# Designs tried in a protein design chat: VHH binders against Metal-independent phosphoserine phosphatase (IPSP). Part 1

Scores and structures below are computed, not measured.

Target 1, 238 residues: Metal-independent phosphoserine phosphatase (IPSP), of Arabidopsis thaliana (Mouse-ear cress) (f4ki56)
Amino acid sequence: MGHEWIDAEREFKWSEDVKVESEVTEIVLVRHGETTWNAAGRIQGQIESDLNEVGLKQAVAIAERLGKEERPVAVYSSDLKRAKDTALMIAKTCFCPEVIEVPDLKERHVGSLQGLYWKEGAEKEPEAYSAFFSSQNDLEIPGGGESFDQLADRSMDALEQIAKKHKGERVIVVTHGGVLRAIYLRITQASSAGKLLNASVNVVHLRDQKWIIDSWSDVSHLSSVGFLQRGFDGDAKP
Unless a header shows other numbers, all headers, positions and changes below count from the first letter of the chain; antibody chains are not in Kabat numbers.
F, E and O are the ipSAE of ESMFold2-Fast, ESMFold2 and OpenDDE, as the mean of both directions, binder to target and target to binder. V2 is 0.75 times the mean of E and O plus 0.25 times the DockQ between their complexes.
[cut] marks letters that were taken out.
The coordinates of atoms that the task and the answers printed are left out; those that the model quotes come from them. Centres of patches stay.

## First folded at step 7 (VHH; from p2 with L34M)

Design q8
Fold by OpenDDE, look of step 11:
Structure q8 (fold): chain B 238 residues (1-238), chain A 126 residues (1-126)
Amino acid sequence: as target 1 above (238 residues)
Amino acid sequence: EVQLVESGGGVVQPGGSLRLSCAASGFTFSDYAMYWYRQAAGIERELIASIYRGGSTNYVDSVKGRFTISRDNSENTMYLQMNSLRAEDTGLYYCAKERWRVYDSSGHTTEYFDYWGQGTLVTVSS
């Protein structure tokens, strides 16, 4: 009585995991327009400065670009004037009723370097200069400056809070080069964020609790206005 | 159905060049960042190049200056121009769509791409 082993071919039915299309949160990160200090190569940090003529034109260009895209549900900004002024222009064009200021989106406090020119920083404030370019992320810049970790922590916190409030929505965030660098590095874990140009548009997405870079350092909208080639590069010594 | 089809792989000598293509279908190509990965024998798959919706690009250091990622949205195709190829560039090259992370019930996370191609083999040998 030969036991016919019925080879039950278990049809491995790949359960079509209904890919629940996870809602993507889109945050458009904008670096503020060019300031007089940017043009001069002067270190701003958290010192107030105004947009120069080019910066104002850049802000208009950003606003015009974003105004042609999907309407954001909100515009957030650093409480520093150069960011706020950029944000106000964007908000107006995008029909946002207000700009929401977020102190944690402020530029890195760079201690005793603030107000100096980059070209003279190493000479006048060598310790602070060294600290700023240090690979030690927990090193605070002398003169009341922030460490990279401090900057990154508050920047990411702000980003996450904004994303949480606007799940599945599009928002604009106007901030600064240091903040953008910090965000980029935290998201990508890369060794460098590259150059961050004034008035650059940078798009990040949050999907399934994962941050991804959708676009970075986009300045295509500045073709008629121009931009400083130096940008913000905190990864390399000038 | 989303499909990614890589092509252009082959055998080349050190210092040679190859151009890889990734033909995309089944989704709005222009709405997504695209990526090139490669996997050498016995090594984990690594990201080597990214091209974003706006056209900006990123590269890992090992390929900077040698590889160029580009896209043609009108043709739904992404490219990887590989110049000055080295033996260490040998591997299976994958085209990938947008990345996301999956969290399981235990709290473990695994990163996935929405879709992968089958890959195209690049062999750099003398």
Scores: ipSAE 0.006, ipTM 0.234, lowest interface PAE 11.2, mean pLDDT 86
Fold by ESMFold2, look of step 7:
Structure q8 (fold): chain B 238 residues (1-238), chain A 126 residues (1-126)
Amino acid sequence: as target 1 above (238 residues)
Amino acid sequence: EVQLVESGGGVVQPGGSLRLSCAASGFTFSDYAMYWYRQAAGIERELIASIYRGGSTNYVDSVKGRFTISRDNSENTMYLQMNSLRAEDTGLYYCAKERWRVYDSSGHTTEYFDYWGQGTLVTVSS
């Protein structure tokens, strides 16, 4: 038989029967509900756009789903209204009277692309468009936009800070497609985060100082409400 | 006890330079993002620069290219190098450890986990 079998039989050592428990912090990351600019195919970045009728129904669906799950200790959001409004719906249903606003969870500043329709980005702002889809992580998007590294560093710092306050607890964090993509790529070192759909639920765990993706891009709660199939797709190569 | 102490402010001519320092204690400095704010008379503090654990930085447009935020984790100190100073840069400069607020359905926001230094005054005057 194998070498493992022989080694185990050659040596017998007593071990203590100690039950070791490891605390797991669970962070449920939510992309805000659909906005009017999402539906129009218009690039928001840090420009405000309100949840539309579908987005409001999506926020209700998220809140109802999370209200049936284990109650979170706290609800966090970015400082952009679309995330704050989604988070308020969740907080109400989960009996959290306040939401904690975390500015570093705001969507990526995408420079001169902000306000354009996606379909016109390559023609009207070719350098910014190219920078947005570039694999160069330190390339800032023209027009005051952030590089991927700037976005990812602030996103991970915010996530780490939240986790530090909630060891062994469950919290909800409402944020944006770019932030979710950055978190996923930093945790996994993968080449793609897939599509980040409006109102998706994305679960990460922190155990022993290591981040683990528990589930990603879950929209099972949206079967009757619906969602845009387009999603956030920062991984596309134009 | 968390403590943040700003220093390095003073009076300077337009176009001049200053270097601000923020000495931190009472927490593991290298575990946190750090921020510089400034406050002109009668208005709320404005975020002007941030530095993150991974080393990336971010700036508000009005200071980008003129100000440089940096940190020395071995000395628990953050810095703000301010070049090409202008009259509108006059104000109290604060360092901060956290930048969170709370809000509810009424829309009221309050400070949450905000730790501020005492501020250091920068006056840009001809």
Scores: ipSAE 0.718, ipTM 0.871, lowest interface PAE 1.0, mean pLDDT 86

## First folded at step 9 (VHH)

Design s2 (from r4 with A60V S105T)
Fold by ESMFold2, look of step 9:
Structure s2 (fold): chain B 238 residues (1-238), chain A 126 residues (1-126)
Amino acid sequence: as target 1 above (238 residues)
Amino acid sequence: EVQLVESGGGVVQPGGSLRLSCAASGFTFSDYAMYWYRQAAGIERELIASIYRGGSTNYVDSVKGRFTISRDNSENTMYLQMNSLRAEDTGLYYCAKERWRVYDTTGKTLEKFDYWGQGTLVTVSS
């Protein structure tokens, strides 16, 4: 039913509204499934850790949910294995034979905290621990770690580049808790993004060069498989 | 249509300085993150510096504090200021627009979405 309902509402400028909605780019952002280090409360950052059995089941649950929704035209991931493995499961189920690897979507480098357990961070690396939780957005984490601004700039640039290739289309992007937090905070300018849980689904739209949060931190697909309740930036529980 | 042209390479003594340029055309330059890579003989290309639309930059440890990436969006040009040059900085320097790879569901690389310049040679004679 195209022009008939438009003609019935002649005083309405529906064609412009329809055109704007037809040019909406939808990006479904997914945090990778649970890893062995997530379960152990160990800080990963850019250190590799494999999906554990729960994480694999979570990847299946995400893929099943997304496979019942409108088919995405592409699946993207960071270059870290935990994100790629989650993305490959989604790609198989959604009939996307390929995954596009985007290095700038990798998790935040958290410096000398990487490899530590969260419970020991304040004692063993007090300066890096303080920097990670600091409200100073340009403060780099000691040990080669990234500031919030460095993370957020690369995360938003990657998101913009993906959106530019998919105007008016729907894509899946598998990434990390820190990246999702940075995206949320840059779009909303809020003080907190809440908990970014393993295997959560987070939907953003790009309309007329403006980012809109459609939904955030949705774990409704995980009721039977379960998930860790921990999480501050996706890789650790404060 | 996308074109990246590096220039400013040359021969320089250890401890010297050099400024590289990357002239871009065929796309909206200000919409993209931009990258510098280098390639030493017998080695794969290495990312050495990145600059993002928000103004933040990132560097590999071996160049941090010595190299400065910058951009001029009005001239569609990116720069690399290279100070305190060392013999190990010798190589071909490339600018790049994107750093994406495509994998099939078995993990096999199918293609790379890499937009590269031709490179500019930097020789640091020891």
Scores: ipSAE 0.646, ipTM 0.843, lowest interface PAE 1.0, mean pLDDT 87
Fold by OpenDDE, look of step 11:
Structure s2 (fold): chain B 238 residues (1-238), chain A 126 residues (1-126)
Amino acid sequence: as target 1 above (238 residues)
Amino acid sequence: EVQLVESGGGVVQPGGSLRLSCAASGFTFSDYAMYWYRQAAGIERELIASIYRGGSTNYVDSVKGRFTISRDNSENTMYLQMNSLRAEDTGLYYCAKERWRVYDTTGKTLEKFDYWGQGTLVTVSS
């Protein structure tokens, strides 16, 4: 009575590597529209200022552009009015009923430089001016200003938190030139972020825990409205 | 569920020191910036200190040089060392994980995303 050992060859069906399509999170970073202070070459920092007529038109242009693209699931903004007003325009046009205010997306506090004109900054507040353009990232700007590291850390934390909440989704974030610069430099490790124009659209992707710049400093939507060519250039002395 | 438990409050004389603690649970503590708030009687709650994942800290001007925020991620605990305390520092102190606000298209605030503990009372009195 020969015990036929049925060799159950367990066909290890190699489970088809479900290519987990890496869920890409898209964050559209927008610099707020032009303010009266931007036009005047006045340093704003965290001081409140209003969008000027051009800025309002820019906000509309941004909104119209984004309204023609994939609908975002949320719109975020810094707590500064110029960003909020821009964000509100975008939210309305994109049919987002709400805007989420994130204080850590506010512009860099630039200490005693706030309220000065760029042209006079070096003369009136030389130490603060020097600190602002310093390569020392941990150097705080005199007068209660932030270091680059402080700015970058809070900006990146905000960005990461937003991305975590919206994994695989598209969101709009309205913020400021300094914040955008900080984010760019942290993501790319480049020496410069280039010019950051008001109302610029910047797209970043998060895939597999890695940030990628998809597009940067896009102002193609402003052809009819115009923009200040000077922009925000925190990397070069004015 | 996110839980934040503040402790360390008490009564101190002007010029004295206190160390507050915030024990966090229900989330990955190390993945978030953390904040200290305080609320004095009859005054709105105010942010006084922030600590970010990268180690940077921010302070309101009124506490700069006197208060130090820190964190121990291994213990899921945030601290606030308060030195040179003043009468105006009296209040209920809260720790927070988030400080986002939601507003509608009219600009009206709809919701606040603040995670708060019960707070710890700090009284600075002579």
Scores: ipSAE 0.860, ipTM 0.933, lowest interface PAE 0.5, mean pLDDT 91

Design s3 (from r4 with A60V L110I)
Fold by ESMFold2, look of step 11:
Structure s3 (fold): chain B 238 residues (1-238), chain A 126 residues (1-126)
Amino acid sequence: as target 1 above (238 residues)
Amino acid sequence: EVQLVESGGGVVQPGGSLRLSCAASGFTFSDYAMYWYRQAAGIERELIASIYRGGSTNYVDSVKGRFTISRDNSENTMYLQMNSLRAEDTGLYYCAKERWRVYDSTGKTIEKFDYWGQGTLVTVSS
């Protein structure tokens, strides 16, 4: 069974068919804190890059925010260090002694673009650069990169497996801009997910097998720490 | 009870082909991504291919172009077509339902697979 958006208002039911409403599963999706390569405008994909000083402060800020909200029952992350380090900070504050690593939540493999600066991508790898921004969902990025469909299929499968384990519960999931974009577009069928900022909070709900975007790209917790205004901008078209 | 049963392994010469099967039961097969792993003697199990509900597939570079993962949801079966086999492909091949691990603030990580088959042995030798 797939998911549908549903009407928020409900009809009265007969007494013989009194339904127990299912609890809403709340998944708080977090983009990892700023890295040295984010600050430099350098394309990471699946290449490791460490949280920088700002990124560590962002991780503290989001952990403090989430620690004041309803306690999550679990914290999940991708297997990339920048996400794992952000998730560990959140887990400490939320009294989750362990983090569950989900490899299918790792950032998109962006092929021959990985390691380049964004400003040089179009010149040095024009085919890969064009493929990254293409609206063709099955187009793989040259150099072993993933198509949008490959990314989105693994991202949504991971999200749905997490939700299955946490019916009616709240969990935190730390991942990446590309994964967040893919999830948003698959849930909404929109043409754009907007900019996805480092350490942003993005909340989705699963209710009666229907995914709902509750809030998206919230950085209100970063007022004193700051964030890169550029963000992840995978919606741009060449 | 979740059951995963691999079959189709055997002895084959370099350059040969084999088709592995993974018969699944005890869960709604079509609701899950499925994965092939392999394990050479003394080596940690390595993910080699994955297939997702939407039909997308991913491969590690060492098998890309030589191996093809597929599934038949009506038969609750996943396959691995292995062509152009090399000696380095020798090992036990397992199918799996999940890939999750756990780690803590000390950095220690532990594999956390709930569902493995028994494996099927592939030997590539002259």
Scores: ipSAE 0.697, ipTM 0.859, lowest interface PAE 1.0, mean pLDDT 86
Fold by OpenDDE, look of step 11:
Structure s3 (fold): chain B 238 residues (1-238), chain A 126 residues (1-126)
Amino acid sequence: as target 1 above (238 residues)
Amino acid sequence: EVQLVESGGGVVQPGGSLRLSCAASGFTFSDYAMYWYRQAAGIERELIASIYRGGSTNYVDSVKGRFTISRDNSENTMYLQMNSLRAEDTGLYYCAKERWRVYDSTGKTIEKFDYWGQGTLVTVSS
């Protein structure tokens, strides 16, 4: 009575670890080129100003840099002229047919500070000046300005919306110093975002529903053009 | 399918009040910033109020202090309380999500929306 050893060859099917390649969304955040107001130390906020000669050169330098990198699927911009003009240069070089304006990427409305020089802000509009540098995030700047929370909320909403539309893709976003600061602080929960220079390139990644700073305040492409050393520093008094 | 339905429009005298509602469906309402736009006759549609996911709000200067945007995420509804209405507030009011504009090299800007309602008419007339 021959005991047939049924060799149950358990086919160890190696579960192909479906490497759920976590789709990484890459957002290249760009601060617009230098404006006449930046050079003059004048507070712009949401007031329109033009790129100066240096700013135009910076825009070209950004475009050249990004043109050598992976082609973005889209270019987004604040609807402010200084950002749009920078974005148009980038879009052209990267072969993007259009720039998509996102109003929520506008610079912080800074209330009664708008149009003033930084040097005179404390004297002429002390309450607004104090509010701007306040650690109170829900404090609105007098004169119709935004609180940090308002800025951060709309900035992050815009960023999230863009990321949702372009999951796993690379996109360029041209915006402003205040917006970049807000985004950085929301992502990192740090106490400071450091200096944000005109024409700086900043790269963030969305992976598994988590934002990560890949690179920040990169101005290596400006070596031949130059930049204002002061930059945007919303964390320190001028 | 994403749907936005505005209601609450009507005829009011200057100084009067109206409350508009926007009923949203077809998406996770709480995950999106929402917007009120208006369009007067012969004028381009303009953004007048925004409410973000975090609850913060923004207004254009012309409506600041008079209009209040709010949302009830449990009801998937956004509101616009309009007080001290003026003749210049007359127009078709739209609820929207995910606003965009296209900017081309010629300087032309085209406003685009992913989703908006049919609008509700507000008429302020003495």
Scores: ipSAE 0.026, ipTM 0.349, lowest interface PAE 6.5, mean pLDDT 87

